# Ledger of designs, part 40: VHH binders against b3qqe0

Target 1, 332 residues: b3qqe0
Amino acid sequence: MKINLDRTSSGFCIGVQGTIHVAEEKLNQSGELYCLGDVVHNEVEVKRLEALGMETIDIPAFEELRDAEVLIRAHGEPPSTYETARRNNLAITDTTCPVVAKLQKTAKMLHQLGYQVIIYGKKIHPEVIGINGQCNDEGVVIKHPDLSDEAEIAPLDLGRKTALISQTTMDVPGFYELKKNLEKLFAEHGHRNPGTKSGEWMAVRDIDITSEKTGGRAMPELVYKDTICRQVSSRNGKLRDFALANDCIVFAAGRKSSNGQVLYSICKDANPHSYFIEDVDEIQPEWFVGENGKPVESVGICGATSTPMWLLEKVANYIGKTFGDDSGNPDA
Short names: E, the ipSAE of ESMFold2; O, the ipSAE of OpenDDE; V2, 0.75 times the mean of E and O plus 0.25 times the DockQ between their complexes.

## First folded at step 13 (VHH; framework vhh_8dlx_2)

Design t04 (at its last look DockQ between E and O 0.70; V2 from the best seeds 0.00; counts 0 for: pae E 2.6 > 2)
Fold by OpenDDE, look of step 13:
Structure t04 (fold): chain B 332 residues (1-332), chain A 118 residues (1-118)
Amino acid sequence: as target 1 above (332 residues)
Amino acid sequence: EVQLVESGGGVVQPGRSLRLSCAASGFTFDDYAMHWVRQAPGKGLEWIGSIRWSGSTFYNPSLKSLVTISRDDSTNTLYLQMNSLRAEDTAIYYCARVHLEGDEFDYWGKGTLVTVSS
C-alpha cells in the first residue's frame, strides 16, 4: 500500500503557514501569546495553539492590552494597529503575508505619489482595512465591478490620478471588469492617459518613487496593478487529478470547513472511494479494501486549505502503521 | 445578531420540484458567500452548492443538474431550487454563511426538512 500525501494542494496557504509557524515558535519560547483575531479558521488548530498558550483577542481587547506580545496575522493590519501597539508597549510579532505586505507597500507608495487609490475588495475585510490604512483611509473601496453601487463610486474624483489595486482574495474576472468600467467612466469624463485611444489604464509592475521625485519617467495618471493572489484558484484541478491518481482518498478537514466540503465533493466526484474525516479515529478499515477483497494499492491523503499539515501527516502515519505493509515512511 | 432561517421544506412526491428559502438577517449577502448543505438520516453532511458574494454559483458535481442557487439582495433571501426530487434527496437542508475570511461556516440555520416520498 502506497500512501500519497498531498503537500502541494492541501493545507494552509504560505501566508497562514508562516503565521502558524511563528506562533508556535513564540509559544514554545514564552508560553503565552496574544493573537489579534482568529489565526486560522480551523478549530483543531486553534485549540492546539490555545493549549500552547495562545489567546485570541479582538480589537477592543487589543486596545486595552498592555505590556504583552501580540501576533499580527497574515492579512495584515493598518498603521493604527501598530501605533496602538507602540502606545501600549506591546511587542508585535508581525506575520503579515509577504504578498499582503507588498500590497500594502504598493498602496502606500501610490498614495504618497498623489494617486487616488481604488481598492477592489470588501470594505469590512481585515485585509482591505489594512490596505486602506496605508492610504490614510482615503482609498475608494469598490466591490461591485459594474459600478452599480452609487455609494461606492460617490467618493471618486474622476479628474485625479488614480490607481486600481485589489484585495488579494478577490476574483480575477471581477477585477478586470472593474478596470474596464473605470476606464470607460474616466474616459467619458475626459480623463485619459496620454497617447491612449480608448483611455486604457496602464499596468504598473514596480513603483519607482525615486523616479517620480527626480522628474524621470513619470508614471501614467491612470494605472492598475493586479494584486490578486492566485494560489487558491489552481488547487481544484490538482486535487481532482490527485483523487484520480489514487485508489482511495482520505480527505481530512473540519466539518465546518466550507472549503473542505467543496473540495471533498470534488474528490468524491472524481473518486467515489473518497472518505471525509476530521481525525484518525474516524478511519475505517474497509476503506482500504478493494472490490476484489485485496488491499488497495494506493491511498491519497489530502485536505482543505484550513487543514493543518500535521494532521494530514498524522493521518498518513496512522494509515501506514495500521493498514500499510511494514513498508517505511511514505515521505522517505 | 446574525440569523439564518430556512423555510420551504415539507413532504413532496418524487419527480416534483421544491424551492427552499433562507432568510438572512444581521448581515448582507454582498459581503459573504452562502452555501446550501444537507444531511440525510444516518449520513454525513453533503455540500450542495454555494453562491459567492459576487453572485457566482458553484455546485456539487453530483447535483449540478438538479439544483439552482440564487439570491435576492433586496430581501436578503437565499434560494435553493431543486428539481426532479428523489427519495435520496430526503434530508435536512441548511443554509450556512462562510466567514468573511472564507474558510469556515460561521453561521447556520436550524434547517428545514425535506421528505421525498410517494
Scores: ipSAE 0.744, ipTM 0.939, lowest interface PAE 0.6, mean pLDDT 91
Fold by ESMFold2, look of step 13:
Structure t04 (fold): chain B 332 residues (1-332), chain A 118 residues (1-118)
Amino acid sequence: as target 1 above (332 residues)
Amino acid sequence: EVQLVESGGGVVQPGRSLRLSCAASGFTFDDYAMHWVRQAPGKGLEWIGSIRWSGSTFYNPSLKSLVTISRDDSTNTLYLQMNSLRAEDTAIYYCARVHLEGDEFDYWGKGTLVTVSS
């Protein structure tokens, strides 16, 4: 029986994995580390790191903390967080995801160029707080693409040169619906890019904003940049392919994980011989016997974006020792 | 206090349609994606689908042609339209909220029972 472990589409995203790795290294060196907010949305993993010496703190506790080391998680923080750290003599270990860091830089540069920055996103989300902090908190946050919320729209200055960007986790159709509605709204106010009849805004690139080539060149009055990360859709397709490639699937996640339930439904649809577990004690021998009474030839092991790889490896090892031979165990 | 209250369940004949409602209170409804989940007697949870605050929907592939999720942000109400009901659709139906920063269902309704029988 061949055991295949999904190392590609299961487990934490690369930003969160990097954060956990850095946290482990720091804890191994000093035995003490504060983390501003949950390092990962997985209670088992948080408790594991806490046993190594990590302490999770909120913003009020961070503001009172002195002379300590604090980890900044993958979502990033506004400039004011770094100012507080400097003031309080805190050593910052910054694990802000490169994608988020780049978006923060884009927002800052657009703001410095005089653009009114519109952020498609949720005002209470930490990523948006960080992005808007780069705009001196003057960014206009809109979450309703149809412009139906008058309070969201009230801060807009329709005569000002304007840039639309997005929180990385928003939906693509909503972003383009918002773009189209903003184009109409600004054009009805009499504001269009020169030479456009439809009121279309111009797509901008990092080169246009941050490169030496923008020196002296006039940027368009009305611009947008699609900053939405599309990693999630790639994972769904790869997971479906993984499920199809195996006779039987063992899917490991917490039952309260919404991502786990969504991804399991994809596995189950692709492969009816998919089984949900939280840990090895839930595994049943009959799952590994085909309809003809003979053992299945392959077992795929996968999980949610919140399932630690060590748990998936534990599951693979258990299945290999209990229902297979040693030659069927996955390496590492 | 966050509350989610499902309604519209009951006994229905196979082949018929049913619309369930979920009344939300105690939070800013349009900040959240909302989900429908069901649990048949003696079975595990089955995810039905979700709807973002933008109106975008995503469905369990096995149920995609049978269900439609919608929301009305002015009345803080989530809906599940189910068509061509079968005996295996007998379940307790829950609406659920997902934490903004994570992937955990942080609040559930008490559920509404749908029984498909003649």
Scores: ipSAE 0.503, ipTM 0.847, lowest interface PAE 2.6, mean pLDDT 86
ESMFold2 (binder alone), look of step 13: mean pLDDT 83; pTM 0.830

Design t05 (at its last look DockQ between E and O 0.71; V2 from the best seeds 0.00; counts 0 for: pae E 2.9 > 2)
Fold by ESMFold2, look of step 13:
Structure t05 (fold): chain B 332 residues (1-332), chain A 118 residues (1-118)
Amino acid sequence: as target 1 above (332 residues)
Amino acid sequence: EVQLVESGGGVVQPGRSLRLSCAASGFTFDDYAMHWVRQAPGKGLEWIGNIRWSGTTFYNPSLKSLVTISRDDSTNTLYLQMNSLRAEDTAIYYCARVHLEGDEFDYWGKGTLVTVSS
């Protein structure tokens, strides 16, 4: 029986996985590590790392901490955090996700170029706090793409050169709805890029931004950059394909995991022989017997974004050890 | 104090429609994606669908044609419209909130019972 472990669409995103790996390496070396905020929003993983010597601290504790090593989580921090670290002689291990780090740099560069930066995102979310910190907290945060919240749009100066970016975890349709509505709003105010039909804003890339920063080709006054991370948003389709490619699916997640429930519904719809477990003790032997009475030929193992890879590996090893022998081994 | 209160359940005949409400309080409602989940007697949880702050919805593929989720951010209210109700739709229906930075349901209410019978 072939056991296929989904290492690409299950488990923590690459940023969080990287943070956990760095934390483990530091803890193996020193036995102590402070982490600013929960390293991951998974109680089992946090407790595991704390047992290795990690201590989770909040912002007030961080501001008083001196002469220590502190890990910065995948979602990143505003510039003021790094200023405090320098002042307090803290050694920073920065595991800000590359996608988030790039977005922070983009926001800073656009702000330095004089753009009014609009951030599609949730104002209280740590990622947005970090991004807006790059804009000296002058960014305009909008979470309603239809512009229905007057308080969100009141700070906009419709005559300023303006750049739209997004929190990495927002929805793609909402981003483009917001872009379209902003194009209309600015055009009604008489502000358009020259030569564009309907007042469209220009999509810009990192090279365009750095070229203007260094005195090269200038960007138009109204620009946008789609900064939404597709790694998370693409998982539904990949999981469906995985479920179809296996005779049965063992899906591991906590029952309280919202992502777990969503993804399992996708698996179950694609493959009726999908089974939800929290741990190996819930696995039933009859799941691995096909409709013809013969053993299934393949078992897919997957889970939610909050399912640690070590749990998926545990499940794979258990199934392989317990049900992988087709020799007809006697039970007597 | 965060509260989610479901209402609108009751006995309904097969083939009919029903709209459930979820009144939210104690948090900034429009920062959150909101979910509906149900539990039939003696069964496990079944996820129905969600709606993001932008109004974008995603549904359990098995239920997609039968349900519609909407939200009214001005009244902090989440809705579930169910059409063409069947006996298997008999369940306790819960609205649920997901942690802002995580993926766990951190709050849901006591639920509202829907019984589909003739």
Scores: ipSAE 0.452, ipTM 0.817, lowest interface PAE 2.9, mean pLDDT 87
Fold by OpenDDE, look of step 13:
Structure t05 (fold): chain B 332 residues (1-332), chain A 118 residues (1-118)
Amino acid sequence: as target 1 above (332 residues)
Amino acid sequence: EVQLVESGGGVVQPGRSLRLSCAASGFTFDDYAMHWVRQAPGKGLEWIGNIRWSGTTFYNPSLKSLVTISRDDSTNTLYLQMNSLRAEDTAIYYCARVHLEGDEFDYWGKGTLVTVSS
């Protein structure tokens, strides 16, 4: 019996993995760590970390906290959070996702350069709050790409140099729809990039503040940067292939995992011999017996984006030990 | 306070259609993904489909032809249209909200029972 563990399509995103890893390290060292908000939306993982000494706190609790270590999560925080930390003598362990950190820096630079910053995203989302904080909360957050929400577009200055960026978890089609509609809106009001017939906004890859300040090549007045993270978008296809490539699939996720339910349905559709578990105690011996009464040749182990890798490994090890030939290193 | 209330369940004959509603309060759908799930007697949870904050819908492949999810933002109501109901569709149907930041259902309705019987 070959055990195949999906390490590529399952588990936390790189940002969240980094956060958890750092949290573990800190907890192992100090035995105590505050986390501003839920480190991950997985109950099993949160409980595990809490057992290690993590305490999840909200913003009000954070504001009252003194002389402690606090973990900042992958989605990042606004500058005000750091100011509070400084004021309250809090030691910050910053695990902001590199993608988000770059985005925040981008937003800050654009703002410093005098751009009106439009953020495609959800105003109430912590990531957007962090991004907008880099703009002194002067960013214009738009969620409706068709510009149908008058309240969202009311603060727009159509004569001001403007930059469009996105929350990392927004949809790509919506972002480009928004871009198109903004292009149209600004053009209709007489604001266009020079030399452009259609009033197209220009893509910005890297912002050179120095060049802008030294009188070098000025950035266009109307710019956009696609800041959407693509890591999550390719997982569904890969999972289907994974499901097809194994005789049996053991899918591990929390029952409350929305993504888990969705992905499991994909697995089950691709491979009817897919089974959903939260933990190893749910595994049934009959799952690993083929129609011919012989052990299956391969077992695929996968999970949701919120499934901890240690759990998947635990499942793999359990199956290997319990049902496999003693040699089943899932990594062999 | 966030609240989800399912309605529209009942006894229906095979082959008939049924529309379930989920009335949401305390939040707006345009910020959240909403899912329909069901649990048949003695069975585990089965995912039906979802509607993202953007309005895009996804369905369980096994049910795709039989269900349609929609929402009315003006009334903050989620809908599940089910067609050609079968006995195996007998279940408690739940609407659930996905956490803003993540991959977990943070709120559930109490469910509405659908019984398909001749």
Scores: ipSAE 0.716, ipTM 0.925, lowest interface PAE 0.6, mean pLDDT 91
ESMFold2 (binder alone), look of step 13: mean pLDDT 83; pTM 0.836

Design t06 (at its last look DockQ between E and O 0.86; V2 from the best seeds 0.00; counts 0 for: pae E 2.4 > 2)
Fold by ESMFold2, look of step 13:
Structure t06 (fold): chain B 332 residues (1-332), chain A 118 residues (1-118)
Amino acid sequence: as target 1 above (332 residues)
Amino acid sequence: EVQLVESGGGVVQPGRSLRLSCAASGFIFDDYAMHWVRQAPGKGLEWIGNIRWSGSTFYNPSLKSLVTISRDDSTNTLYLQMNSLRAEDTAIYYCARVHLEGDEFDYWGKGTLVTVSS
């Protein structure tokens, strides 16, 4: 029986995996680490790290904490969090993912250059709170691309130099709908980039925004940057192909994982011999016997974007030892 | 407090359609993706589909032609339209909310029972 482990489309994204790795290193060194908010939304992984000495804290507890080590999770924090850490003599281990960190730097630079920063996003989301903190909380957060929400657009100054960016997890069609509607709104107010007939805004990647510091050309009045992360969208198709390529699928995830439920539904549709587990104790021997009574020739092991690779490896090892060629009864 | 209340279940004949509702309160409804899941007697959970705050939907591929999810953000209500009902659609139907910062369901209601029989 051949065991195939999906290492390419299963498991945490690189940013979250990096956060977990850093947390493990710190816990191995000191045996104690506070984490501001849940390090990851996977209860098994959180409990594993807590058993190593991690303690999850909220903002009020963080504000009272003194002389301790605190991990900043992948979604990042506003500058005020780092100010509190300095006042309280906290050692910060910052695992803000590179994509979010780059977005924060972009927002800070645009704000320092005098741009009114518009953030396509959800106002209470931690990522947006962090981005807006870089803009001294003066950013205009818009969630509805059609500009129909009066409260969202009321803070806009249509005559002001303006930049549009996005929370990394928003939808691409909505971002470009918002961009188009903002272009119309500003143009109707008489505000356009010079030389544009349609009032188009200029992509940040197409300009040198440092020119004003060196005495170069005047910077564009109206700019945008598509900061939406696209890392996840290809996984559905790849997982379907994986499910089709194996006789039997063992899918490992937490039952509370929404991504796990979505991805499992794709596996089950592609391969009716797909089985959901949270851990090895749920594995049944009859899963490895085909419909016609023949043993299955291949078993695919996969999971959600929130499933740690160590769990998938544990499942693979268990199946190999328990149901493979050299399996024996460990109770005999 | 967060509250999700499913309704619209009951006994329905095979081949008929049924619309379920989920009334939401205690949170900013249009910040969240909402999901429908079901559990048939003696079976595990089956994911039906979701709807993002933008109105975009994604469905369990095996159910895609049979269901439609919609939302009304002005009344904080999530809907599930089910068509061509069969005996195997007998289940408790739950609406569920996904945590704002992660991918976990952080709340779902008590469910509403749908029984497909004549």
Scores: ipSAE 0.533, ipTM 0.854, lowest interface PAE 2.4, mean pLDDT 86
Fold by OpenDDE, look of step 13:
Structure t06 (fold): chain B 332 residues (1-332), chain A 118 residues (1-118)
Amino acid sequence: as target 1 above (332 residues)
Amino acid sequence: EVQLVESGGGVVQPGRSLRLSCAASGFIFDDYAMHWVRQAPGKGLEWIGNIRWSGSTFYNPSLKSLVTISRDDSTNTLYLQMNSLRAEDTAIYYCARVHLEGDEFDYWGKGTLVTVSS
């Protein structure tokens, strides 16, 4: 029996993995760590970390906290959080996702260059709060790409140089729809990039922003940067292939995991011999017996984006030990 | 307080259609993805489908042809249209909200019972 562990399509995103890893290290060292907000939306993982000494705190609690270590999560925080930390003598362990950090820097630079910054995203989302904080909370957050929400577009200055960026977890089609509609809106009000017939906004690269700041080539008045993270979008296809490549699939996720439910349905559709578990105690011996009464040749272990890798490894090890031939290293 | 209230369930004959509603309150409805799930007697939870805040929908492949999910953000209402109902569709149907960061159900309705019987 070959055990195949999906390490590429399952588990936390790189940002969250980094956060968890740092959290573990800190907890192992000090035995205590505050986390501003939920480190991950997985109850099992949160409980595990809490057992290690992590305490999840909210913003009000954070504001009252003194002389402690606080973990900043992958989605990042606004500058005000850091100011509070400084004021309260809090040691910050910053695990902001590199993608988000770059986005925040971009937003800050655009703002400093005098751009009106439009953020495609959810105003209440922590990531957007962090991004907008880099713009002194002067960013215009738009969630409706069709510009149908008057309240969202009311603060727009149609004569001002403007930059469009996105929350990392927004949808790509919506972003480009918003771009198109903004292009139209600004053009209708007489604001267009010079030399453009259609009033198209120009894509901005990091190098362009830097060049402008250093006195190089001036950036166009109307610009956009696609700042959507593509890491999550490719997982569904890969998981289907993974499911097809194994005789049996053991899918590990929390029952409350929405992503888990979706991904499991994909696995099950691709491979009817897919089974959902929260933990190893749910595993049934009959899952690993083929129609011919012989052990299956391969078992795939996979999970949701919120499934900790240690759990998947635990499952793999358990199956290997319990049902496999002693020789099955899931990493071999 | 966040509330989800399912309605529209009842007894229906096979082959008929049924539309379920989920009334949401206590939060900005259009910021959240919403899911439909069901639990048949003696069976585990089955995912039906979802609708994102953007309006994009995803369905369980096994049910895709039989269900349509929609939302009305003006009334904070989630809908599940079910067509060609079968006996195996008998279940308690739940609407569930996904956490803002999109990975876990954070709120559930109490459910509405759908019984498909001749």
Scores: ipSAE 0.654, ipTM 0.914, lowest interface PAE 0.7, mean pLDDT 91
ESMFold2 (binder alone), look of step 13: mean pLDDT 83; pTM 0.835

Design t07 (at its last look DockQ between E and O 0.70; V2 from the best seeds 0.00; counts 0 for: pae E 3.8 > 2)
Fold by OpenDDE, look of step 13:
Structure t07 (fold): chain B 332 residues (1-332), chain A 118 residues (1-118)
Amino acid sequence: as target 1 above (332 residues)
Amino acid sequence: EVQLVESGGGVVQPGRSLRLSCAASGFTFDDYAMHWVRQAPGKGLEWIGNIRWEGSTFYNPSLKSLVTISRDDSTNTLYLQMNSLRAEDTAIYYCARVHLEGDEFDYWGKGTLVTVSS
């Protein structure tokens, strides 16, 4: 019996993995760590970390906390969080996702250059709060790409140089729809990039602050940067192929995992011999017996984006030891 | 306070259609993904489909031809249209909200029972 562990399409995103890893290290060292907000939306993982000494706190609790170590999560925090930390003598372990950190820096630079910053995103989302914080909370957050929400567009200055960026987890089609509609809106009010007939906004890859300050080539007045993270977009196809490539699939996720439910349905559709588990105690011996009464040749282990890798490894090891030939290293 | 209340369930004959409703309060759909799931007697949870905050829909491949998910933002109501109902569609149907930051359902309705029987 060959055990195949999906390490590519399952598990936390790179940002969350980094956060968890750092959290573990800190907890191993000190035995205690506060986390501002839920480190991950997986109950099993949160409980594990809590057992290691992690305490999840909310913003009010954070404001009252003194002389402690606090982990900042992957979605990042606004500058005000760091100010509070400084004031309260909190040691910050910052695990902001590199993608988000770059986005925050981008927003800050744009704001410093005098751009009105439009953020395609959800105003209430922590990531957007962090991004907008880099703009002194002067960013214009738009969620409706058709510009149908008058309240969202009311703060727009149509004569001001303007930059469009996005929350990392927004949809790509919506972002470009918003871009198009903004182009139209600004053009209708007489604001266009020079040399453009239709009033297209210009893509900005890198912001050169030095050039702007030294009188070099000025950035266009109307710009956009696609800041959407695409790490999760190809997982569904890969998972289907993984499901087809194995005789049996053991899918591990929390029952409350929405992503888990979706991905399992994909596995189940591709391979009817797919089974959903939360933990190893749910595994049934009959799953590993083929229709011919012989052991299956291959078992695929996979999970949701919120499934910790240690759990998948635990499942793989359990199956290997319990149902496999003594020699089955899942990593071999 | 966030609340989800499913309705529209009942006894229906095979081959018939049924529309379930989920009335949401305490939040707006345009910020959240909403899912329909069901649990048949003695079986595990089965995912039906979802509608994302921007309005895109995704379905369980096994059910795609039989279900349609929609929402009315003006009334803050989620819908599940089911067609050509079968006995195997007998279940408690739940609407569930996905947490703003990620991958878990944070709120569930109490469910509505659908019984398909001749």
Scores: ipSAE 0.747, ipTM 0.940, lowest interface PAE 0.6, mean pLDDT 91
Fold by ESMFold2, look of step 13:
Formats: sequence, structure tokens, C-alpha cells
Structure t07 (fold): chain B 332 residues (1-332), chain A 118 residues (1-118)
Amino acid sequence: as target 1 above (332 residues)
Amino acid sequence: EVQLVESGGGVVQPGRSLRLSCAASGFTFDDYAMHWVRQAPGKGLEWIGNIRWEGSTFYNPSLKSLVTISRDDSTNTLYLQMNSLRAEDTAIYYCARVHLEGDEFDYWGKGTLVTVSS
């Protein structure tokens, strides 16, 4: 029986895994570390790091903190956080995900070039707060691609040169729906890029932004950059393919995990021989017996974004040891 | 204060349909994915499905032909339409909010009881 563990798409994203690793290194060095906000929304991991000496703080506590070491988590912070850190003589360990850091730099550059920056995203999300901080909080945050919320669009200056970017975790279809609706809205106001009949906005790349500062060519009045992380947006399809590629699926997550429930439903829809567990004690031997009474040929093991990789490995090891060929054959 | 208030439960005969509502207050409703969960007497929690802020839905495969989830962001209301009700659908039905920075349910309603009986 082959055991296939989904090491690529299951568990914490690479940014969160990196943050946890850095926190562990710092705690090993000093035994003390403050973290601005929850390092991860997983109680087991937070308690584990707290036992090593980490303390989670909020913004008010951070503003009073002096002469200490503070971790910046994966989704980053606005410039004001770093200004407070300098003023308070705080040592910053910054684990902002490289994708988020690049997006912050893009937003800053567009703002410095005089663009009105539109951010497709959720206004209260920490990533968007950090991005908008790069725009001196002047960015216009829109989360409804159909422009149905008057309060979202009221701050727009339709005559101003404008750039559209996105929070990295938004949906791709929504981003392009928003782009299309903004093109129509600005065009109806009489604002179009020269030479466009329908008022299309120009896609820009990082090199285009840099070249404008060095004199490559003037950037268009209306631009966009698709800053959505494709690893997040393509997960459902990859999980479906994984479920189809195995005879049965063991899916590990907490039952109150929303991501766990959605991803399990995708597995179950693709492969009716999918089984939800929270830990190895829920595994049933009959799951590994095929329709004709013979053992299944393959078992896929996957989980939610909140499922630690060590748990998935525990499940894989348990199945291998308990139902592996050697366990059922005393002569092997 | 975050509040989720379910309504529309009651006694209903097998084979009938029922629409449940969840009134949300104390937070920006259209920033959040919303879920329906139920608990039958003496049983554990069973996930029914969700609806994201842009309107996409996912359902428990065992229930997908029997339920429809919708939302009205202008009235901050989540709905669960249930069809062809069976005795085993007797349960307390809860709506739940997903934590914005995580993947766990952080607020639940008190629930509304649906009893499917003659």
C-alpha cells in the first residue's frame, strides 16, 4: 500500500512556517520575544511558543514597550509600527512574507509617483492596513467588485491617475471583475488611457515602476497590477487532483476549522472514500479495504492550512506502521 | 458586541421545506465567510456548508442536494434553505463566523431548534 503525503499544499503556508522557525531561533538565543499579534491562529502552536518565552502583545502594549525584541509576523505592518520601534529602541525581527513585502514596496512606489491607489481587499485585514500605510492611508479599499457599496467608491477621485492592486489572498475572478468595472466607471467620467476605446487600464510590472523613476517612459494614467498569490488561489484544484489520484484519502483537521471543512468537502466530492480525522485514534481499518475486500493500493494524506505538518507526518507513520506489509506478516 | 441570532426553527412535518435566518450585528458582515452547522440530539456537530463574502458556496456532500445557503449583505442576514426534511434533520441549527486572520469559527449563535415530526 503506497502512502502519499501532501507536503506541498497541506499545513501552514511557507510564510507562517518561516515565521515560526525564526521565532524558535530567537527564543533559543534569548528566551524572550514579543510578538505583535498572534503569530498564527492555532492555539497549540501559540501555547508551544509561549512556553519557550514568547509573549503576544497588541498595539497599545507595543506603543508602551521599550528596549525589547519584537517579532513582526508574516502579513507585515504599516510604516508607523517601524517608526514606533525606532522611537522605543525596539529590536525588530521582521518576518513579513516576501510576497507581502514586495506588494508594500509596489504600493509605496505607486503612491510616490502620484497615483491614487485602489486596493482590492478587506479594509480591516492586517495585510491591507500595512499596504495602505505605505500610501499614507490614502488608499481606497474596495472589496465588492461590482462597485455596489457606495461608501467604498465615494472616496474615489475619478479624474486622478489611478493604480489598482490587490491584497494577496483575494480571488482572481473578483480582481478582474473589479478592474473591468473600474475601467467603465472612469471611462464614463471621461478618463481613459490615450488610444483606448473602452478605457482599458495598462498592466504594469515591477520593472515598469522602476523604469519610470529612472526615465524609461512615462507611465499611463490608469494602471493595474495583479498582486494575487496564485499558490492560495489554485489550492482547491490541486486538492481535487490529489484526491482523485489516490484510492482513499485521510484528511486531518480540527472539526471547527472552516478551511478544513471546505477542503474536506472538495476531497469527498472528488473521492467518496475520503475520511475526516482530528488525530490517529479516529482511523478505522476498514477504510483501507477496497470494494472487492482487497487492500487499497494508495492512501493520500492531507489537511487544512491550520493542520501542522507534524500531525500529517504522525498520521502517515501510524498508517505505515499499523497497516504496512510487515505489520501483517510475522515472517517479514 | 458581535451577535448572531438564528430564527425560523420549529416543528415541521417530513417532506416539507424550511428557511432559517441568521441576523448578524456588531461587525462588518460582508468581510466574513459565514457557515451553518447543526447538532442532532446526542450527536456531535455536523458542518452543513458556507458562503463567502463574494457569494461562492461549499456544502457538506451528504447534504448538498437538500440545502442552499445565501446571504443578503444589505440586511446583514444569512439564510439556510432546507428541502425534503427528514426525521434525521431534527437538530439545533447554528450560524457561525470565521475568524478573519485564521480558519476557525470564532462566534456562534445560540441556535434555532428544528424538529421534524408528524
Scores: ipSAE 0.330, ipTM 0.754, lowest interface PAE 3.8, mean pLDDT 85
ESMFold2 (binder alone), look of step 13: mean pLDDT 84; pTM 0.847

